# VH-VL binders against Translin-1 (tsn1), part 32

Target 1, 220 residues: Translin-1 (tsn1), of Schizosaccharomyces pombe (q9p7v3)
Amino acid sequence: MNKSIFIQLQDQIDKEHSIREKLTAEVDLLDEKLRVLQLLLANCEQNLENQEEILEALEIIKSKTRGLAELASNFPYYKYNGVWDRSIQKVVYLYLLASWTGRLDKSLRPTYSLLSLSEVGQILQVPVFPEESTFHLSIEQYLHAVLSLCSELARQSVNSVISGNYHIPFEALNTIQKVHSSFQVLSLKNDSLRRHFDGLKYDLKRSEDVVYDLRIHKLV
Below, E stands for the ipSAE of ESMFold2; O stands for the ipSAE of OpenDDE; V2 stands for 0.75 times the mean of E and O plus 0.25 times the DockQ between their complexes.

## First folded at step 11 (VH-VL)

Design n2 (from k1 with heavy chain S32K Y101R F104T, light chain H31Y Y35D; framework fv_praluzatamab; at its last look DockQ between E and O 0.06; V2 from the best seeds 0.00; counts 0 for: pae E 15.0 > 2, placed apart)
Fold by OpenDDE, look of step 11:
Structure n2 (fold): chain C 220 residues (1-220), chain A 120 residues (1-120), chain B 112 residues (1-112)
Amino acid sequence: as target 1 above (220 residues)
Amino acid sequence: QITLKESGPTLVKPTQTLTLTCTFSGFSLSTKGVGVGWIRQPPGKALEWLANIYWYDNKYYSPSLKSRLTITKDTSKNQVVLTITNVDPVDTATYYCARSRYFTWYFDYWGQGTLVTVSS
Amino acid sequence: DIVMTQSPLSLPVTPGEPASISCRSSQSLLYSNGDNYLYWYLQKPGQSPQLLIYLGSDRAKGVPDRFSGSGSGTDFTLKISRVEAEDVGVYYCMQALQDPYTFGQGTKLEIK
């Protein structure tokens, strides 16, 4: 069948559009669950009664992420990654937060440490550092997630003081300091990441202020 | 009903170590926000705070006496122990233990106090 | 250390009359949450101290309403609207804003 050049182009446009729609639909479903988990983890130490709900949300998100990974692997990664980048970043962020606060499993034991990109990949059962241009967790997504975690830790530091969990601000500060030091040795080429990193200074200061207040008022 | 009672020697020689025990009932040091503090009062003088301990084993000491003070708790026995090393006649006082509330920081229940005299 | 200064040190009062005790701190006791970490205790003769007022103005459980605490920052006042015989003793202010907790010198309230 000899198609005109314009018909061929239209066919290609329609195909790409269809792919984006399919991907977007999956991402939208994922985003809904991410919102739920984000709310559940907003004040982790204040409400331990919601742990089962958190675990359920984590499993659902894992399943949806894997589903997305499978679907996305049928298409060129760099052509369509814009559809899921922010959502996947949030997935990584929430898993980091869950792990940090001890909500990742039934143990309820905070680690106050960062999961590596490889560990997150293992937990989600999605590829990292791939040789092929298939779906994977990217370094940029991970780094953004880490920065988002720091911001959240700074925020939760204040809330923890209100709740009487006075050890949390110290752990938060320690984590943020380590992240800050680590990022300083990275050669960041992405402008978005650089801007996000600049915000870390503010989070660090906030965390320091909280710890300072605790010390002067003999709360620690 | 909440009660606290101090126990220990009433007479101690200079340079010796004073060990006081606070036994309490009606509350537990496993409860969040709950602690026990020690306050002393020399005869005819004002009150002086010594140390506090709380449910997570957080310890706070008077800076001027920190090197000589040790506070510990046994939650299972409802006891708090204060140790003062190298005592001097200046340490002669009535020693009180009291329940401390972490968030409000007041002492709401006090023991009857025990008079400790440091003399050769 | 935060120095607590009470005045007067001796307070003779006729029963039924009001009484007022002042407590000043060398540093502000007002915290960022809006609370003043100032406390009032009464030590009756031969007894242990008992809590009267916490956080500057809150009356402890069982304390009669004739007792009231006021003030903020560095200046605080304990007031007794009508002094009774049972109010005899030494009153202490205390700060718990920072370590160490420090007490005032005490105010001895006596009946004339």
Scores: ipSAE 0.029, ipTM 0.566, lowest interface PAE 5.7, mean pLDDT 91
Fold by ESMFold2, look of step 11:
Structure n2 (fold): chain C 220 residues (1-220), chain A 120 residues (1-120), chain B 112 residues (1-112)
Amino acid sequence: as target 1 above (220 residues)
Amino acid sequence: QITLKESGPTLVKPTQTLTLTCTFSGFSLSTKGVGVGWIRQPPGKALEWLANIYWYDNKYYSPSLKSRLTITKDTSKNQVVLTITNVDPVDTATYYCARSRYFTWYFDYWGQGTLVTVSS
Amino acid sequence: DIVMTQSPLSLPVTPGEPASISCRSSQSLLYSNGDNYLYWYLQKPGQSPQLLIYLGSDRAKGVPDRFSGSGSGTDFTLKISRVEAEDVGVYYCMQALQDPYTFGQGTKLEIK
């Protein structure tokens, strides 16, 4: 019996746990900042005074995402990507939301449109189509982020009416309609993505109802 | 054709919970944009808005009273219920329910009102 | 809270003559879509309130043409071109731009 091989196996197990602990610690710090930015963006159209806080949070999140990317690039991507997958989806989602709402820069000019996966990667300075298995933004992460954006836009559409901002519902509906049409032509083989997309019709209906009520009651 | 009617106790003791029911006809809370609100008027004083509820179950409360108010609906019965916890004599008023629209917030049809007296 | 101030608080009027009621808000009621979230109600003696005017100037269903609303921002006026005996009661303005919705103190219109 060769006992040394089992000692070597234990060493590898310990190294993998150590790597996962380092990655998890970075992801936990990132998640804390993601929660802050999410709260700031939830009602940002009603509060233009929080723009400095939003820009600061965006820069911290970009810095932490790049730091995670650098650390993670020392290790096999597909072995450890489960550690950050959901958090990176949220990074992409919040950048999409910040762009849509005009909060990515000091101009406060909403784009009312989607950044592409390539544009998000460029802004974050993170690869999107790597030559090798290195840290990157995946298509699945981006598609989930787009669907999450639509859910938030539908929610903000309702709240914007309550606060007296009647322009947002029309732009939200336009974006959700475009996403719905675009996803219908995709071949979604991923069960998680398909289930997420199946729920988009409820966001679409919620947004349609808000716009219909605004038109019928002469609020816009 | 459109009517609303308030019902509930006329006399309530301090600290009790006041429950008022608005029963209406000629419209439905399943209709998009439709809601019902509650407004009260203390004797000889101005109107005071309390709460609104709309077809999507969205609820809006007067901020100063929010901790004591609950508004609910039963669309199948054409009813809206308002509860006010821990009443005291300042809650003595005529209570009205009224039909509202989600985005215009007006009250176009009002019930006849019900006087509620809070007294020891 | 937005404070609504009405004037006059008491308005005796001869039948057939015009009447005018003013309402001032502590903040502008004009929203970016061009609408003023200002409403007028009449409470006749012994009755519940009834809507007269919404969004500053739009007449509610069944309200006679002799009632008109005007104004924008913080200053609003309800006019009755020829007062009739049935117009007696207390007139309230209300704002619904922000919560809580608030009412003016009321203007009691009486026939003299």
Scores: ipSAE 0.000, ipTM 0.440, lowest interface PAE 15.0, mean pLDDT 87
ESMFold2 (binder alone), look of step 11: mean pLDDT 94; pTM 0.947

## First folded at step 13 (VH-VL; framework fv_praluzatamab)

Design v1 (from k1 with heavy chain N58E Y101R, light chain D99Y; at its last look DockQ between E and O 0.05; V2 from the best seeds 0.00; counts 0 for: pae E 18.9 > 2, off the site)
Fold by ESMFold2, look of step 13:
Structure v1 (fold): chain C 220 residues (1-220), chain A 120 residues (1-120), chain B 112 residues (1-112)
Amino acid sequence: as target 1 above (220 residues)
Amino acid sequence: QITLKESGPTLVKPTQTLTLTCTFSGFSLSTSGVGVGWIRQPPGKALEWLANIYWYDEKYYSPSLKSRLTITKDTSKNQVVLTITNVDPVDTATYYCARSRYFFWYFDYWGQGTLVTVSS
Amino acid sequence: DIVMTQSPLSLPVTPGEPASISCRSSQSLLHSNGYNYLYWYLQKPGQSPQLLIYLGSDRAKGVPDRFSGSGSGTDFTLKISRVEAEDVGVYYCMQALQYPYTFGQGTKLEIK
């Protein structure tokens, strides 16, 4: 039989296995840092003193995301994107959360709004709409991140009343309402996105109830 | 119209397990910001808080009774169940369930109460 | 645990006259959100408790305006401007700032 053909196939198999191992190792290291940032942001309205830790985590995550992007750009995007897809969704989500809460820089100025996909790409220094099949932030990653942000805003809205931050529930409701109305216009053919969006109504109701309770008790 | 009603045995022997059911209407534990709590009142004595459960299944127990109490819910039946293990004559009381508000933790609607006597 | 102490424990009152019930807590009930987590309940004879006052001073729905709550921090007062026969029962204060929720001993209001 033709040994040259099998040597070429063996080389391809070895390369693909090596590529997936390298990508997985980088994603695992990124995930460790995402876990840290997620914990820091979970109660950030109650702990303003942790801003330096949050900024450090953001810088590490940016560096690791750029490293992953550089490694992954040597390979066909759609063949390997499943390795990092969920982790990149979380990167985008945590940057959206950090911006919304005012933790993205030292100014501590909340935006109470969504960074656009292009703004996230600029901040992370990674492509959004490349002409080539290279590493980029996808629309689906961004949309999942936006929905995850709404779930977290609803959760933090509940907790912020305890700390006396009565402005946060109203800003959270405003953001969730805008996302809800925007997604209703979309034709969500992707089953994963549609299922994620179906849960948004519970986040919306949860946020509405918090605001209603504040108004009944004349806190705002 | 919001109502709550307690049900369960009126007589229980020492060492047995007491199971009380709160059946409510006019609200659901699917709604954010609500829960159901249990409060008891021994004859001629003050009210004593026992446990709360909220719509997202977070549970709180009186620390002095925590090892003996279990609170659960069945949202589809609009029921909350309190279980007290290893009962003793000092557990003789009128038991109330009441709707709890999450953010300000007060009880706005109470059941009629059910007297439970623990004796051999 | 936050201890709630009521005074008096027994309060005989002449019909039509005012009544005042004191409640003291072992710790401040004033939350950083500006509200006191202090509640007043009335238990009429043979009935379950009913909410009178929430958050220290706000009247619950259907409660007559002759009932008023005041105070802040550790010292709270329930006042009845003109006691009526239907006001007979045991009044409890409750704190809900911290678990476990705790009640005062009760103040039994009786018409002379």
Scores: ipSAE 0.000, ipTM 0.408, lowest interface PAE 18.9, mean pLDDT 86
Fold by OpenDDE, look of step 13:
Order: C-alpha cells, then structure tokens, then sequence
Structure v1 (fold): chain C 220 residues (1-220), chain A 120 residues (1-120), chain B 112 residues (1-112)
C-alpha cells in the first residue's frame, strides 16, 4: 500500500477542516449579533424605545447572513450545512419574531402575522427552494424557527400580562393555534422536527392557560 | 369618553329587512380585545343577546336567529351593522348595541337603545 | 342553551333594608380556572342596562360597595346591603360561559 494514498487523504481532510474553520468563524460572528437581537426582542412590547437598535441589529444580521451565504456557496451545501444550520434557524426565528411584534417593516406583513419562508428569503436576500447544491434557507430551518417562535410567544404572553399588554396573549394563542393546525397536515420525517413539534403542544396549552387567566384579571 | 348610539328605522313591516347601525366613539374595533354586541328587549320583557363581532372579525350569532342575522363592522367609520331579515311582530323590541370585552365577556358600555316596531 | 332562572321576579324593598336576588343556571358556570362566568346588570327605569358584577363576585367600576355578588356553580346571589332609591330597576343575571349568552327573566326591585 503506497503511503501516498494516505497523504492524499490527509490532504483532503485538512482541506475540509480548513473550510469548516472558515465557515465556523463567520457563524460565530453571526451568533454574536443574534444574541444581541434576541435580547432586544425579549419583550413583545410596542414600545419603540429600542426600535433603532433593533433595526440596526437586523441589518447587521442580514449582512452577515448574506456574507455567509456567499462564502458557503463555494462549497457543497450538504457537506457543510451542519456548521450553520442552527444559526440560520435562529436568524429566521428572530426575523419572524421581529415581524410578528411589529418591529420589522409593517408593509411586509401585518403585526401578529407569520412571515412565510419565501418572504424571509426575500427580506434576507437569500435563496429558498433552490437546487440542493447551493446555499439556501431550508424548509426544516423555517419550520424549526416557527416552532421556536411559538415557544417564545407563549413565554412572552405571561410577561405581557405583567406589563399590562393584555392583547398579546390572544394574538399569541391565535398564532400558535394556526401553527399547530398547519403542522398537523405536514408529514414530518425529521426526528428533530417531530420532537420540537411535541413541544408545541405544551406551548399551546400554556398559551391557552394564559388567556383564561387573563379573563380573571381585573382590568377595570 | 366611550359612547354608542343605535340608528335605523323605528317602524318596519313584516317580512322586510331591518338594518340597524351602531356608531361608537372613544374606542376602536382595531384594538385587540374589543368587540360590539347587539342585545334586544321586547317591551316589558327580558334582555336577549343577538350577536357579537370582535376586532378580528369573528362573529357569533344567537342560534335561534342565526339564519336571519348578519353582523358586520366598518372599523374606519367606527360602525357595526346588524341586519335582520324577514322580520315579524315578535321582533318588536328596543335594540341595544354595547361594547364587549373579549377576555371578560361582559358588556361594559351600552347605547341608549332604539325602539323598533314591526307592524303592518 | 344555558337557562338562567331568577327569583324573585318582583322585589319590594323598604329603603335602608337589605335585598337579595337569586340566579340559578341550568349548567355550572364554574370554569376549570376556578372562576364563574356570571354577570349582573341593572336596568334603571328608562335607561340602558349597566354592568354591576362580573365573574360572579367582582364589582364593576363605579359600582357602590353596597352591591355584592356571591355563589358558585349553578347558584348565585346578588346582595344589596342597604337599598337606596337609586337602586330601583330590573336586575338581570347573565352567563357568558358559552354562546349564546343568556339572561335571566329579570328581577324588578321597587321601593315600598
């Protein structure tokens, strides 16, 4: 057995490693910005006090996402998508949340509505439903993001009541119910998505409870 | 200050269609958690709920009258309209519109009411 | 439909004396959250109804403390500790546990 064969294999391994490192570096930068935006969107308040910061963060994330897309387009998608899947899912999630809470351009979608995958792609200027070989927002990423949104809405429903925003729990429940109904017609083959969907049932119940509790809260 | 006012014909003939308009101020049907309901009261009798409409355009009707009732809203005009088809003398009543709160399911503000008489 | 039954239908009261009105529902108005979806309205002569009590026992804004609501399940009571002349009118209980909303027959409170 010629040692040369192993040298070639090692070279390939090194190349792949180098690519992953480059991608990871970009994703790390993106993740840092995502953390900031997540903090900014922690409350569904219509208080526009931090609106400028939110818009700035959204633009930065858009830019970083597009940069990542450009870099990633040089490599086979399914070989390296593991590097950015969670981060991109979070990007989609935060944009969904921003739109839902009315922090994104309201001309795109009404407040308390759900952006479609296509709309998210248009906003980020990233391809959706392309050939499997190029960087794109995947259906799975979008579905995970939607489920994450529902969890967040359920969480924020409680907080909104505390802050006196009593309309939020209803809107949240309405959205979660619609999402739940929509997911029921989907054939989910991904175990991760199935598990995540199971969590939605809990979120739905939680949201329902909040709405019922709100009925006993004295507002007058 | 929240106010509601009912308007429409005070006299209608049997089999005709009754159209009542509720014009309100001090609140908006674009606000979450707000609705408008119609309640009627025949002379000397008890209150009867007819229909509700909410800010998200969901509608509820009395089952006994559902086939004859239509409730709609015009948010821009702060108006809610109730239509009753094929009226009968039994529909003679004072008709009230009232603000409904979704989460509490009560009527907290009422119009003055309008008496509608159905007769030949 | 949930049937609401009030008693008495006529209630003559001497000013300063207490009054009590009963409301019974054909179905329990107690929700799983522990609250009753029972409401009391007062319609004064020549006026529109006004909300008095919501969720069985909570007093609406501006309602005097002489008014109180109690009860749970299918049996409810509206009490007036000291009746005043301004309390004259017809009292209605209403359920909003489910559509359609339904009212009692009304109790006419009059001054003796």
Amino acid sequence: as target 1 above (220 residues)
Amino acid sequence: QITLKESGPTLVKPTQTLTLTCTFSGFSLSTSGVGVGWIRQPPGKALEWLANIYWYDEKYYSPSLKSRLTITKDTSKNQVVLTITNVDPVDTATYYCARSRYFFWYFDYWGQGTLVTVSS
Amino acid sequence: DIVMTQSPLSLPVTPGEPASISCRSSQSLLHSNGYNYLYWYLQKPGQSPQLLIYLGSDRAKGVPDRFSGSGSGTDFTLKISRVEAEDVGVYYCMQALQYPYTFGQGTKLEIK
Scores: ipSAE 0.016, ipTM 0.537, lowest interface PAE 7.4, mean pLDDT 91
ESMFold2 (binder alone), look of step 13: mean pLDDT 93; pTM 0.943

Design v2 (from v1 with heavy chain T31K F104T; at its last look DockQ between E and O 0.04; V2 from the best seeds 0.00; counts 0 for: pae E 20.5 > 2, placed apart)
Fold by ESMFold2, look of step 13:
Structure v2 (fold): chain C 220 residues (1-220), chain A 120 residues (1-120), chain B 112 residues (1-112)
Amino acid sequence: as target 1 above (220 residues)
Amino acid sequence: QITLKESGPTLVKPTQTLTLTCTFSGFSLSKSGVGVGWIRQPPGKALEWLANIYWYDEKYYSPSLKSRLTITKDTSKNQVVLTITNVDPVDTATYYCARSRYFTWYFDYWGQGTLVTVSS
Amino acid sequence: DIVMTQSPLSLPVTPGEPASISCRSSQSLLHSNGYNYLYWYLQKPGQSPQLLIYLGSDRAKGVPDRFSGSGSGTDFTLKISRVEAEDVGVYYCMQALQYPYTFGQGTKLEIK
């Protein structure tokens, strides 16, 4: 019985565990900053005095994302990309939200518009269409982020009525309608993305209901 | 879990004022995009909408009953109160309170109802 | 006021068979946003009403998939693909396109 084979297997398992723990630690640090930015953007139409804090959070998140990209580039991409996939979706989502709300000072698009995947990559200085299997923003991460943006816009439509900010519901509806139309031309065979898209109709209905209520109750 | 419960008198004389209280839990009128409505059902008859109140204190009344209805809320107590003045026997009904969705377009949770009889 | 008219007023059904209830409004319930503001409620014997269908076709939380709503504009249908004993009660349609909100007269579903 050759015990060296099992010792070699255990050594490989320990190395992979160590790599995953290093990546997870970096992702956890990024996630802490994402929570801060998400809180700042959740009420940004009600609190316009927090612009400096939003810009600082965006820069920290960009720096942390690039740091993760450097660390991850030392390892096979598709073996470990699950460690950061959800967090990078959140990075993309929050940049989309910051741009849409007019809080991203170097946005490539006007307020109430969506950044493209390539534009997000430019802003973050992260590849989006690699020739090799290296760290990059994926199409699926971007599509999930766009759908998450729609859910947040529908939610903020309700809150904007509370604050007397009645123009946001109309812009949110317009964006969600455009996303819905654009996604209808996609062949969504990915189960996770298809399930996420299936929920868009509820965000659309919620956003439509806000606009309808404002008009029929003569609030606008 | 969302629940609503109606309370008030079961017997009221004609010309008196009927006051009904809806006490609810599992949601708040201070921070959510919802409201509370009142609907009644005379014995053996169809449902009739009476009034709605929303978290931002906007109120809506059935036009035929508007002069007799008052709806108010106490957000800290999770209560909504409906007052009907100058009642008569036609107001005999089971009274329900129900949670109204943000756009007043449907009632997703209903109380158990309270029967009010108006008779001399 | 928008008048809501249901048919039939009484619907005896054998368990396991399908059932259909019709609701007609005096004005279109189709909003310019593409949704129909039509709702279905069930009032079981001795109970308060419960929401089944909202916006014409969407099932409320916890409602079995044997219930479905269809139709647009002025004509709407609630279908039960396989009636169960627990489905007995009075079914009401309601419009919420404009105030006052109005209900149909009700359809009493009974087991034969």
Scores: ipSAE 0.000, ipTM 0.394, lowest interface PAE 20.5, mean pLDDT 85
Fold by OpenDDE, look of step 13:
Structure v2 (fold): chain C 220 residues (1-220), chain A 120 residues (1-120), chain B 112 residues (1-112)
Amino acid sequence: as target 1 above (220 residues)
Amino acid sequence: QITLKESGPTLVKPTQTLTLTCTFSGFSLSKSGVGVGWIRQPPGKALEWLANIYWYDEKYYSPSLKSRLTITKDTSKNQVVLTITNVDPVDTATYYCARSRYFTWYFDYWGQGTLVTVSS
Amino acid sequence: DIVMTQSPLSLPVTPGEPASISCRSSQSLLHSNGYNYLYWYLQKPGQSPQLLIYLGSDRAKGVPDRFSGSGSGTDFTLKISRVEAEDVGVYYCMQALQYPYTFGQGTKLEIK
């Protein structure tokens, strides 16, 4: 057996490792910013006190995401997408949440509405539905993000009541119901996505209960 | 700024009626989702919930004290009044009024409390 | 009535060390909406009670992140990651799942 084969294999391994390290470094930077934005968006309150910080964080995340997209475009998508999938899912989720809560430009979508994958792509200026060879926002990432949004909306429904925003639970329920109906017609082949979707039933029930209580007491 | 303040007699004789007034500012009982509750604390003992009243005039009482308790509100004066009839030395306590939030049911703002002693 | 039981009743702690307080309810405080109607209050010496945690795990406004609430159903825990001198006082758990609202016995946290 030619020893050169082993050398070639080692070189390939080293190259792949180097690529993963570079991508991971970018993702780590992105994740740090995502944590900040997540904290800023922890409440659905339309308190504009932190609006400037939210916009700044959104812009930074956009920039970092685009940077990652540029770097990742040099490599096969399916070989390395594991490095950024969760982070990109979170990016999409936070943008959905920001839009839903009216923290993004209202000219894009009305408050309490769900951004489409295409719209998210436009906002981030990253491709959606391209050929599988380059960096893109995937349908799976978007669907996960939507489910995460529903969970968050269900959670924040109670908090909104605390702040006296009694309309939020109603809007949350409406969104979750729509998402639930939409997912029911999908044939989910991804196990992770199926498991995540199973949790949606719980979120829906939670939201229904909150709205029910509010209605009984004539708050909505 | 939200504030609550309890007022009333600090000394009451047994069998008499205790009337406590909670005067608050920074919020109104005309707004939905807001209530006021009374909680007492005997010296060196734990907290005890007494009664709640909400903006739509729904009232809740401690079952053990229900027959002796009356809670009312005057929205125009930003006041809530608690009346306890037939007081006994066991009713000696610091009495607090606190703002209650509907649905979540926590007490987020408290008065400083007023010590009421029941003694002959 | 729902009975709330705290443990321990006395908690001496060295500054900088963690602290943990348990609260048990005689029935589940988990509502069908998925939330636990359990609250934690702190009464500092000579002061009125103040809200720390609501709905089991949510931190009230202005409460330091060293405080955390956990648990579900009938068993709940308040944790302080690093106790400070200002944390001295009596801690109470409260349920608001149903009337009457009921409090635990209180846990007195003191500095060693």
Scores: ipSAE 0.000, ipTM 0.496, lowest interface PAE 13.3, mean pLDDT 91
ESMFold2 (binder alone), look of step 13: mean pLDDT 93; pTM 0.937

